Miniprotein binders against Ribose-phosphate pyrophosphokinase 1 (prs1). Designs and how they scored, part 17

Target 1, 284 residues: Ribose-phosphate pyrophosphokinase 1 (prs1), of Archaeoglobus fulgidus (o29666)
Amino acid sequence: MVILVGGTNGLMALKVAKISGLPLCYSHVDRYPDGEKYFRFASNIDGEDVVIFNSMHPNPDEIIFETLLIAETAYSNGARSVTCVFPYFAYARSLDTVKGEALPIKTVVKVLKAAGVKKIITVDFHLQENVFGVEHVDLTGMEKLAEYCLEEFSDSFTVLAPDEKAAFWAEKFAAKANCDVVALRKIRIDAENVIIDDLRTGVEGDVVIVDDIVSTGGTVCQAARIAKRAGARRVFVACTHAILARDAMMRILESGIEDIVSTDTILSPVSHVSVADVIASALS
Short names: E, the ipSAE of ESMFold2; O, the ipSAE of OpenDDE; V2, 0.75 times the mean of E and O plus 0.25 times the DockQ between their complexes.

## First folded at step 13 (miniprotein)

Design r3 (from r1 with L48E A64K; at its last look DockQ between E and O 0.68; V2 from the best seeds 0.00; counts 0 for: pae O 1.7 > 1.5, pTM E .655 < .8, other shape alone 3.231 > 2.5, SAP 71.34 > 70)
Fold by OpenDDE base, look of step 13:
Parts: structure tokens; sequence; C-alpha cells
Structure r3 (fold): chain B 284 residues (1-284), chain A 111 residues (1-111)
């Protein structure tokens, strides 16, 4: 088994290789002036199980295509199998579509399968189920995040899920932290506007808002305001994938959130928790 | 404005990560090892800078940014040896961001 750095989050691949003792497979990746991708394996991979490491941020389309290219090239050069590790997996926000609307996840999984990908490893996959039609292992950063929060944020807190879907991850987090979970109810007004129902019960002490992805920060900011109104002392945020736009971070800071932590599935200034050991354990 | 500083820190972090990705795409084992070492140091420092930007003194922040600049310069010096135009552009981008950060800190200290 060899680990390949495909594009984004190559540092994760390096860390995983170091921890697991698995060898790195080096490659040359470049672009032509016209934007076409160039890829070449720098080593012999004949008979090897190749592990492609490529988190799908910030350019999921490019990363997907690159992954396809690498996978097919791996098999052309005698690879026994291709496993893809996508710490963050994009295009997994919903399975629901309206008439005429694309379902990108369907296309993505189809082409990955067509390229011969045999196994997919993710970290806190948003859809919480195997949609790939191949072997899928979903790992979690929630336990590591919980440990960090206990050490760095507060020794005692209530976990707050900002919506019903987040309850899944919040429960994993809370189980490790040995604390209670409160889930907010998300009320969708329209396609763009969502209201979170107020907490009917007061909250005492510190609160950690837990979700898999923080993108715009809108959801966690709303949850934070609700928690504060309910009597929370301090409000923290823990998430696996911090897709924080510049405006998102500012919004979070302005919302009264004390601090935020994420994993290195997407590198950011708040990526204080590494899941490299978790991934390494899954590969070894 | 602390907000501006935080934005700059974020931009710098993103630029650094992009640079590391590009370096790893060169497929050089020696570079990969160096990148990992530098990345760890830079990540730790960035975390500190981020924290200090929120709660720290301008003086402490300045010191950490200077240290960051030194690490980046070290990286740049190593990369200049590669002669890769893409890397050179990234280096320039990082240098500019560092300068902006330093200027932002100076402005904060003057208030």
Amino acid sequence: as target 1 above (284 residues)
Amino acid sequence: DPRELLKLIYELAEAIWRLFDELLKLGNPDIAEEVLQLAEAIMDLMEEIYRLARQGSPEELRDKIKRLAELIQTLLDKLEQLGDPKIARKIEELAQLIEKLIDAIRKLAEK
C-alpha cells in the first residue's frame, strides 16, 4: 500500500504516512498554459494498493477530475486497487432535488466508480450514509474535537446541535465528553431562509455548538445567539470541516462566540485538531 | 481594526496552504520532508497569531508575525533554488501578505 498526494491537503497525506509507516508515492502534478492537467507517477506502483489523498476543498470540480485522472492512471500502471481518502467530501449537502435540478453527488459517485475506485474513506461525511456503491468508511473527528474542547475550552459544557441533522455528530461528540445534548429545531421558511426555534429551556454554564461543516457561519451564529439568550455563560464552536469564508470568521467573532475549533480536514487558522491518526488507523 | 487583521491572517494562511500543496506537487521527496517540518512550525505559529490577534497585545503579535516572516523567508529561500515560476509567484504573494500584516499591526500599535 502506498499513499499518494493528489492535490489539496497534501499535508494530511504526509502526516498519515508518517504515523502509519506507509510509504509515500510521489507524483508530478502540473498544468499546461491552457489549463489542462498533467499527472505522472514518479515511482513504480505495479501491484500496489494506491491510496489517493485529496480533500475536496477549495476547488471540488478540479479535485474530482484530478482524482479520476490519477485513479485511471494508477490502474494503467498496474495498481491492484485504488482507495480514495477524501477527508472533506464536497457535493454531499443534500440528496433532495426539485424537478430539473442536478444532483451532483450522483454524478460524482458514478464517475469515481467508473474510474475504478474500490474504497472511499471520509471524515464526518455529511450525508451520514454510503451513497457510493463501493466500500465506504466514514471516520469521525468528533471524539478528538471533544477531547480538545474539554482541555482547552471548558471542563464542563452542554453540547448544542444547531439543527436536527447536526444532532448526529453532536451525539458522538457528547458521548466522548460525557455531557448532554440539546438540539435546536430548524424551521425552513423558504429555499434561502431558515429560522432556528428558540430554546424553550434555559441553558446553564458553557455551551459547545457542534456541527460537521461550518461554511458561512450563519447557522452557528444563530445558535450562539439563541444559547446566549437562554443563559449560556460562554459559547464555543466545534466542527470537523471549517469552510470559513473571510466574512464567516468575522461573523462568528461578532456573534459572541468565545472560540472555534476544527480539524485539519481543511486547513485553517482554527484547525487545532488533527485527524491524521484516525485516518492512519483506518489504513493500517 | 482587529477585523482587518484577522482577515489578513486568514488570507495568509490560505496562501501558505496553497503553497504547500504546490510544493508537494513537484514530487520531490526532499521537498516533501522539508515542507512537512515547516508546515508544522508555521501552523503552530499561525494558531498563536490567530489567538493573539483576538486577545493579545500588538507587541506580542508583532513578534510572532516577525517569526512567521522568518520561517516563510526560509521556505522561500529554499524554493528559489527550485526555479519554478509558479512557486516564485506564490512566494511573491506571501511576501506581500506579510508586509500587509506588518503594516496592519503597526497601525494597531499606533492607536
Scores: ipSAE 0.402, ipTM 0.746, lowest interface PAE 1.7, mean pLDDT 86
Fold by ESMFold2, look of step 13:
Structure r3 (fold): chain B 284 residues (1-284), chain A 111 residues (1-111)
Amino acid sequence: as target 1 above (284 residues)
Amino acid sequence: DPRELLKLIYELAEAIWRLFDELLKLGNPDIAEEVLQLAEAIMDLMEEIYRLARQGSPEELRDKIKRLAELIQTLLDKLEQLGDPKIARKIEELAQLIEKLIDAIRKLAEK
């Protein structure tokens, strides 16, 4: 098994290779003058099981196409199998559609399978289900995030899930931190997601809001305001994938959130928690 | 004031991580080793820069940004010593990006 260097978030691939002891293989990735992607293996991978690392942020469409190109090229050059590690997997927003809407996860899965991907590894996959039709291992960064929060944020806190779906992640986090989870209710009203719970029983002390993804920050900001009104001392955020779209950091800081931490599935100034060791264990 | 600074720091972080990805896409094991060697120091320094931006300490922030630029320049100097024409062209393109980012932060720090 060899780990290919040259995808998005290539630092993750390097860390995983070092921890797992798996060898690296190399590639040259470039663009032609007209913008078409160029790819070439720079290592002999004949007979190898190739592991592709490609976190699907910030340009998921380009990264998905790149993954298909690499997988096909690997087989054309004699690879025995292709495993993909997607530390962040995009297009996994929902399985629920209205008439006329695309279901993009279905399309992405179909093309990955057609390219011959045999196994997919993700971290805190948003859909919480195997939708791939191939071997899928979903790992979690929640225990690592909990350890960080206990050490760096607060010795004691209540875990707050901003909605019932986030409770899945918050429970994993809280099990490591040995505390209970309180989940808020969130519903979609028109074009907005609105938290409709006010924690009428109150909350004491520090609070950590836990979710897998923080994008624009609207949900965590609303949850933080509710927690503060309910009596929270300090409010922190922990998430696996910090997308932080648009003005998210300013919105988060202005809402009274004390600090935020994420894993390194998406690199940012707050990605202080590495999941490379968790991924390495899944490969060895 | 703090809002513009925080946005520029996130743009700087994105530019650095794109630089690392671009360097790793060259397919050179020596470059990959340099990236791995520097990554932890740069991650720690970016965390400090993030915290200083929130505290409103322009002098300390400038010092940390200069230290970050020094680490990146050390990497670029080693890449230039490799002498590969394809690598040299990519190094110059990346160096121009880093200079633009440092200049933008310098202009903001003058406020």
Scores: ipSAE 0.635, ipTM 0.826, lowest interface PAE 1.4, mean pLDDT 84
ESMFold2 (binder alone), look of step 13: mean pLDDT 70; pTM 0.591

Design r4 (from r1 with L8E A104R; at its last look DockQ between E and O 0.73; V2 from the best seeds 0.00; counts 0 for: pae E 4.4 > 1.5, pTM O .769 < .8, other shape alone 2.654 > 2.5, unsure alone 66.068 < 70)
Fold by ESMFold2, look of step 13:
Structure r4 (fold): chain B 284 residues (1-284), chain A 111 residues (1-111)
Amino acid sequence: as target 1 above (284 residues)
Amino acid sequence: DPRELLKEIYELAEAIWRLFDELLKLGNPDIAEEVLQLAEAIMDLMELIYRLARQGSPEELRDAIKRLAELIQTLLDKLEQLGDPKIARKIEELAQLIEKLIDRIRKLAEK
């Protein structure tokens, strides 16, 4: 039988349990006085298929280690299998490295497999491919985000992808919203600087900038500037994972972006769109 | 200044998120159920407060802040009724921080 457990960043487990009717395993997560992680199951999981929920933000290293502890503790207490749901999966920046540079996703995958994780579920995984060597299901929040934007932002808009990579998610969003997609192109000036190329044609009406991740906000702020220069009336942002690093929320608000929404893969002031039902369906 | 108000609202949201996270870590199913029942409403109300702070609707903003304070007090009262000895000092500190932030936001909203 399937039983859900949440780690430090596991509020999603409660939401999924409520929607699905699957039992929730309660646990005690804490630290010893010297800072070492403490974990204890508070429910019986003997013979169960355990599903661990633990989004990898804001402290990915702690969350990864905690997830290893939970997985091994589950097996020690008789679990039949361990699946992990990482609504946001960190360390997925790139597969390309220069000489001497670590490839952290490789390390993360190795330790998860070593702990006996059999299946991984993510939402809008940045690398867009299975790098895990175990069963991987990547879900999307883009349809839910599109529904929210149509209801709460504007009844008619153009979708703007801030770069070619974001077009992947923007197309999913736009298919649900039944609207046009325009993709911007990035031009790299040097190792630390990029410029988004201007739109070749104008844009009219409202615009929603769509990406999977908004971290510092620099890319969406630049895209918003370009959209307004091209004739946009109002500019909004929708993303799956709102990291909002380095005071990004204030930067976005000051840039003239009308509003921003994200999913609850990372809890934040803008995480108004839940993907709990999408995850629940994948478990049933 | 709207930037000052929005900064305080963001800090409040962070504190509330940390409170939910710490409550879930106690391993008490009754507490976890109360968190689930109230978390959606509290976060919806935080979203409304954020939007109202940007739109310049002082009466609506003050009403939303009052409703948030009432929901948080409801949560704290239910935690007290449960009498769980596992209520950690960290949770008490977060509750005090949240109450302080609500008061500061209320004062800023009066301007």
Scores: ipSAE 0.325, ipTM 0.665, lowest interface PAE 4.4, mean pLDDT 84
Fold by OpenDDE base, look of step 13:
Structure r4 (fold): chain B 284 residues (1-284), chain A 111 residues (1-111)
Amino acid sequence: as target 1 above (284 residues)
Amino acid sequence: DPRELLKEIYELAEAIWRLFDELLKLGNPDIAEEVLQLAEAIMDLMELIYRLARQGSPEELRDAIKRLAELIQTLLDKLEQLGDPKIARKIEELAQLIEKLIDRIRKLAEK
């Protein structure tokens, strides 16, 4: 088995290789002036199980295509199998569509399978189920995040899931932290407007809002405001994938959130938790 | 405005992460090892800078930015020694961007 850095999140691949003792496979990746991608393996991979590391941020379309290119090239050069590690997997926000609307996840999984990908590893995959039609291992950063929060944020807190879906991850987090979980209920008023139900019971002490992805920060900011109104002392955020845009961080600060932590599935200034050891354990 | 400072810090982080990705795409084992070592240090500093921007003194923030600039320069110097023209071009582009961002952050921290 060899580990390849496919594009983004190469530091994860390096860390995993170091921890697991698995050899690195090197490649040359470049772009032509017209924008076309160039890829070449720099080492022999004949007979090897190739593991491609490529988190799907910030350009998921490009990263997907690059992954396809690498996978097909791996087999053309004698690879026994291709495993893809996508710590962050994009296009997995919903399985629901309206008439005429694309379902990108369907296309993504189809082309990955067509390229010969045999196994997919993710970290806190948003859909919480195997949609790939191939072997899928979903790992979690929640336990590591919980450990960090206990050490750096507060020795005692209540976990708050900002919506019903987040409860899944919040429970994993809370189990490790040995604390209670409160889940907010998302109420859709119309196609465009969603409100979060207020906490019926007051919250004492510190609160950690837990979710898999923080993108715009809107959801966690709303949850933070609710928690503060309910009597929370300090409000923190823990998430696996911090897609935090510039405006997201500002919103988070304005919402009264004390601090935020994420994993290195997506590198950011708040990526203080590494899941490299978790991934390494899954490959070994 | 702390908001402007945080914006610049995030932009800097993105530029640094992009640099790391580009360096690793060169497929040079020597570069990869150096990148990993420096990346850990830079990540720690970015975290510190982020915290200091929110709660630290201007002096502490300036010192942290200075340390970051020094680490980045060290990385750039090491990369230049590799003598790969392709690397040199990419590094130059990213280095310029990073330097500009660091300067902006310094200016903001002095206010």
Scores: ipSAE 0.615, ipTM 0.839, lowest interface PAE 0.9, mean pLDDT 89
ESMFold2 (binder alone), look of step 13: mean pLDDT 66; pTM 0.541

Design r5 (from r2 with M43L M46L R51N; at its last look DockQ between E and O 0.58; V2 from the best seeds 0.00; counts 0 for: pae E 7.8 > 1.5, pTM E .616 < .8, other shape alone 3.33 > 2.5)
Fold by OpenDDE base, look of step 13:
Structure r5 (fold): chain B 284 residues (1-284), chain A 111 residues (1-111)
Amino acid sequence: as target 1 above (284 residues)
Amino acid sequence: DPRELLKEIYELAEAIWRLFDELLKLGNPDIAEEVLQLAEAILDLLEEIYNLARQGSPEELRDKIKRLAELIQTLLDKLEQLGDPKIARKIEELAQLIEKLIDRIRKLAEK
């Protein structure tokens, strides 16, 4: 088994290789002047189980195509199997569609399968189910996030899920932290506007808002305001995938959130928790 | 405004991460090892800077930013030896971002 660094999150791949003792497979990746992708394996992979290691941020389309190219090239060069590790997997926000609307996840999984991908490994996959039609292992950063929060944020807190879907991860987090979970109810007004119900019960002490993805920060900011109004002392945020735009961080800071932590599935200034060991364990 | 500083730190971090990805794409084992070592140091330092920036401690930030600049310069010096045009462009971008950050910190300290 060899680990390949593709497009993004190469540092994660390096860490995983180091921890697991698996050899790193080197490649040349470039673009022609016209924007076309160039890829070449720099080592012999004949008979090897190749692990393509990429996180689908910030350019999911490019990463997907690159993955397809690498997978097909791997098999053309004698690879026994191709496994893809996507710590962050994009295009997994919803399975619901309206008439005429694309369902990108369907296309993505179709082409991955067509390229011969045999196994997919993710970290806190948003859809919380196997949609790939191949072997899928979803790992979690929630336990490690919980450990970090206990050490760095507060020795005692209530976990707050900002919506009903987040409760899934919040429960994993809370189980490790041995604390209670409160879930907010998300009310969708329209495709773009979501309202969160107020907490019916007061909250005492510190609160950690837990979600898999923090993108714009809107959801966690709303949850933070609700928690503060409910009597929370300090409010923290823990998430696996921090897709934080520049304005997102500012919003978070302005919302009264004391601090935020994420994993290195997506590198950011708040990526204080590594899941490299978790991934390494899954590969070894 | 601490907010502007945080934005600049974030931008710099992103640029550094992009650079690291590009370096790894060169497919050189020696570069990969160096990248990993430097990445750990730079990322740790960026975290510290980010935290300090949030706390509004410009004096402490100066020292850390200076150290960051030194590490990045070391990285740049190593990368210049590669002669890769893409890397060269990224180096220039990073240099500009660092200069902006340093200027921002200087301005904050003067207030």
Scores: ipSAE 0.296, ipTM 0.697, lowest interface PAE 2.1, mean pLDDT 86
Fold by ESMFold2, look of step 13:
Structure r5 (fold): chain B 284 residues (1-284), chain A 111 residues (1-111)
Amino acid sequence: as target 1 above (284 residues)
Amino acid sequence: DPRELLKEIYELAEAIWRLFDELLKLGNPDIAEEVLQLAEAILDLLEEIYNLARQGSPEELRDKIKRLAELIQTLLDKLEQLGDPKIARKIEELAQLIEKLIDRIRKLAEK
């Protein structure tokens, strides 16, 4: 039987349990006075297929280690299998490295596999491919975000991808919203500075900027300025994972972006779109 | 001032998400179903408060903030009934921050 357990960032387990009717395993997660992690199952999991929920923000290193503890403890207590749901999976910035650079996704995958994780479920995984060496199901929040934007932002808009990589997610969003997609091109000025090339085509009406991740907000603010110069009336932002680092929320609102929405893969003031039903369906 | 009000609502939402994170760590089966219901209601109400602050409905905003304070107090009362001093102290520190933020938002919404 399947039983759900949430780690430190595992509130999604509660939402999924409610939707699916799958049992929720309660647990104690704590720290010793010296900062070492403590974990204990508070429900019997002998013979169960355990599904661990633990989103990797804001503390990815702690979440990764904690998830290893939970997985090993599950097997030591008789679990048949361990699946991990990582609604946001960190360390997926790139597969390309410069000499001497760590490639942390390789390390993370290795330790998860060594802990006996058999299946990994993610939502809008940034690398867009299976790097895990175990079964991987990548779900998408883009349709749910599109539904929200049509209902709450505007009934007619153009979708703007802030770069060509974001076009992947923007196309999924736009297919649900039945609208056009325009992708901007990034021009690298130097190692730490990138600008977005101006739109060569005008845009009329409302615009929704779509990406999988919004971190500091710099990219979406630049895209919004470009869209406004090109004729956009109102500019909104939709993303799967709202990291919102370094006061990004205030910067975004002050830049003239009308509103922003994200999914609940990372809990935030804008995580208005739940993907719990999408995850629940994948577990049935 | 819409920007000042939204800033305080953002800070409140962050504090409330931290409270939810702490609730998941409790591992006490006696509170599971009721805590889940309260957490869901609080999450829904936060979304309503954010939308009302953005869309300029100050009378309805004040009512929702009062409702949020009531739900949080109900949650704190249930957790206190468990009698675990470790749980109570951790939750109380976060709850004090949340109550201060609610009061600031209420005062801003009266303007």
Scores: ipSAE 0.027, ipTM 0.507, lowest interface PAE 7.8, mean pLDDT 81
ESMFold2 (binder alone), look of step 13: mean pLDDT 70; pTM 0.611

Design r6 (at its last look DockQ between E and O 0.84; V2 from the best seeds 0.00; counts 0 for: pae E 1.8 > 1.5, pTM E .773 < .8, unsure alone 69.321 < 70)
Fold by ESMFold2, look of step 13:
Structure r6 (fold): chain B 284 residues (1-284), chain A 112 residues (1-112)
Amino acid sequence: as target 1 above (284 residues)
Amino acid sequence: DPRELLKEIYELAEAIWRLFDELLKLGNPDIAEEVLQLAEAIMDLMELIYRLARQGLDPEELRDAIKRLAELIQTLLDKLEQLGDPKIARKIEELAQLIEKLIDRIRKLAEK
């Protein structure tokens, strides 16, 4: 098994290789004058099981195509198998569509399989089920995040899930932190409008809001305001994937959130918790 | 404008992280450890910037972070001269310019 550093997450690939002891392979990546991608393996990978790393952010379409190109090139050069590690997997927002909507996860899975990807490894995959039709291992960063929060944020806190879906990850986090979980509920005002209901009871002390993804920050900022109104002393945020779409960090800074941390599945200003060791263990 | 400075700091960090990925894609194993260490230093600095924006920062911590970045970039430049690889040279020069801008913005934020 060899780890390619020429994918979209070369830093993660290097970290995982150091921890696992797996050998590296290298590539040359460039562009033609018209902008088309150039890719070539610089190592002999004949007979090897090749592992590539690809977080689908910030440009998921570009990164998905690059993954297909690498996988095809690996097989053309004699690779036995291709495993893709997608620490963040885009296009996994929902399995349900309304009339006329694309279901992009289906498209992405189809092209990955067509390129010969044999095994997929994810971290805190949003859909929480195997949609791939190939071997899938979903890992979690929640224990690492909980450890960080206990060491760096507060030695005692309540975990707040900003909605019912987030409770899944909040419970994994809380099991490691040995603390209580409270989940907020959404109340539908009409077919197109929803608000988040206030907490049934107050909270005391420090609160950590936990979710898998923080994108624009709107959900965590609203949850933080609710927690503060309910009596929370300090409010923190922990998430696996910090997308932090433009102005999210400013919104978070202004909202009364004391601090935020994420894993390194996506590089961001707050990606201080590495999941490289969790991924390395899955490759052993 | 402190809000604009902080926004510029985060945008520069993002550009620097993208450049690390580009450097690794050139396929030269001789700079990999230095790129990794520099990426970790940038991440540590972003933690300090968040604290600076909220409450001010211990001047010693800021000086230490900047010193580590400067030493790591100098190590990359020394290794580049030894390798003589023009593809690497262009990217490392671009990286050094972005880090210089980052440090300048951080110093301006710290004055406010």
Scores: ipSAE 0.619, ipTM 0.821, lowest interface PAE 1.8, mean pLDDT 85
Fold by OpenDDE base, look of step 13:
Structure r6 (fold): chain B 284 residues (1-284), chain A 112 residues (1-112)
Amino acid sequence: as target 1 above (284 residues)
Amino acid sequence: DPRELLKEIYELAEAIWRLFDELLKLGNPDIAEEVLQLAEAIMDLMELIYRLARQGLDPEELRDAIKRLAELIQTLLDKLEQLGDPKIARKIEELAQLIEKLIDRIRKLAEK
């Protein structure tokens, strides 16, 4: 088994290689003047199980295509199998569609399978199920996040899931932290408008809002305000995938959130928890 | 405006991370460890910046972080001279420029 450094999240690949002791293989990735992608393995991978690391941020379309290209090239050069590690997996926000609407996840998994990907590893995959039709291992950063929060944020807190779906991850987090979970109810009015229900019961002490993804920060900021109104002393945020634009960070800073932490599935200003050891364990 | 500086810092950090990926995509193992160390240093610095944005920061910690980052950049630049790859060299130079800009913005933020 060899770990390819050639895509996004190459730093993760390096960390995992160091931890696991698995050998690295490198590639040359470039673009032609017209924008076409160039790829070449820099080492012999004949007979090897190749592991591709590619977190699907910030350009999921490009990353997907790159992954396809690498996978097919791996097999054409004698690879025994291709495993893809997508710490963050994009296009997985929903399985629901309206008439005429695309379901990107269907297309993505189809082409990955067609390229010969045999195994997919994710971290806190948003859909919480195997949709790939191949072997899928979903790892979690929640335990590591919980450990960090206990050490750096507060020795005692209540976990708050900002919506019902987030309760899945919040429970994993809370189990490690040995604390209680409260889940807010999210009511979507339309594509742009979401209402979060108030807490039914007051909250005492510190609160950690837990979710898999923080994108715009809107959801966690709203949850933070609700928690504060409910009596929370301090409000923290923990998430696996921080898709935080600069405006999102400012929003979080202004929302009364005391601090926020994420994993290195996506590098952000708050990516202070590494899941490299978790991934390494899954590969070893 | 401290808010504007913070936005610029975050934008620079993102650009730096993208450049790390690009450097690693060039497939040179000799720079990989240095890139990793730089990335770690940037992350540490970003944590400090985040704290600075929210509350007071220990100036000594910030100085130390900046110093470490500067040293790592110099190490990477020194290695560049040894590799002789012009493509890598250009990217490393670009990286150095971005990091210098980052440091400058951080200093300005710390002086608010």
Scores: ipSAE 0.628, ipTM 0.844, lowest interface PAE 0.9, mean pLDDT 89
ESMFold2 (binder alone), look of step 13: mean pLDDT 69; pTM 0.611

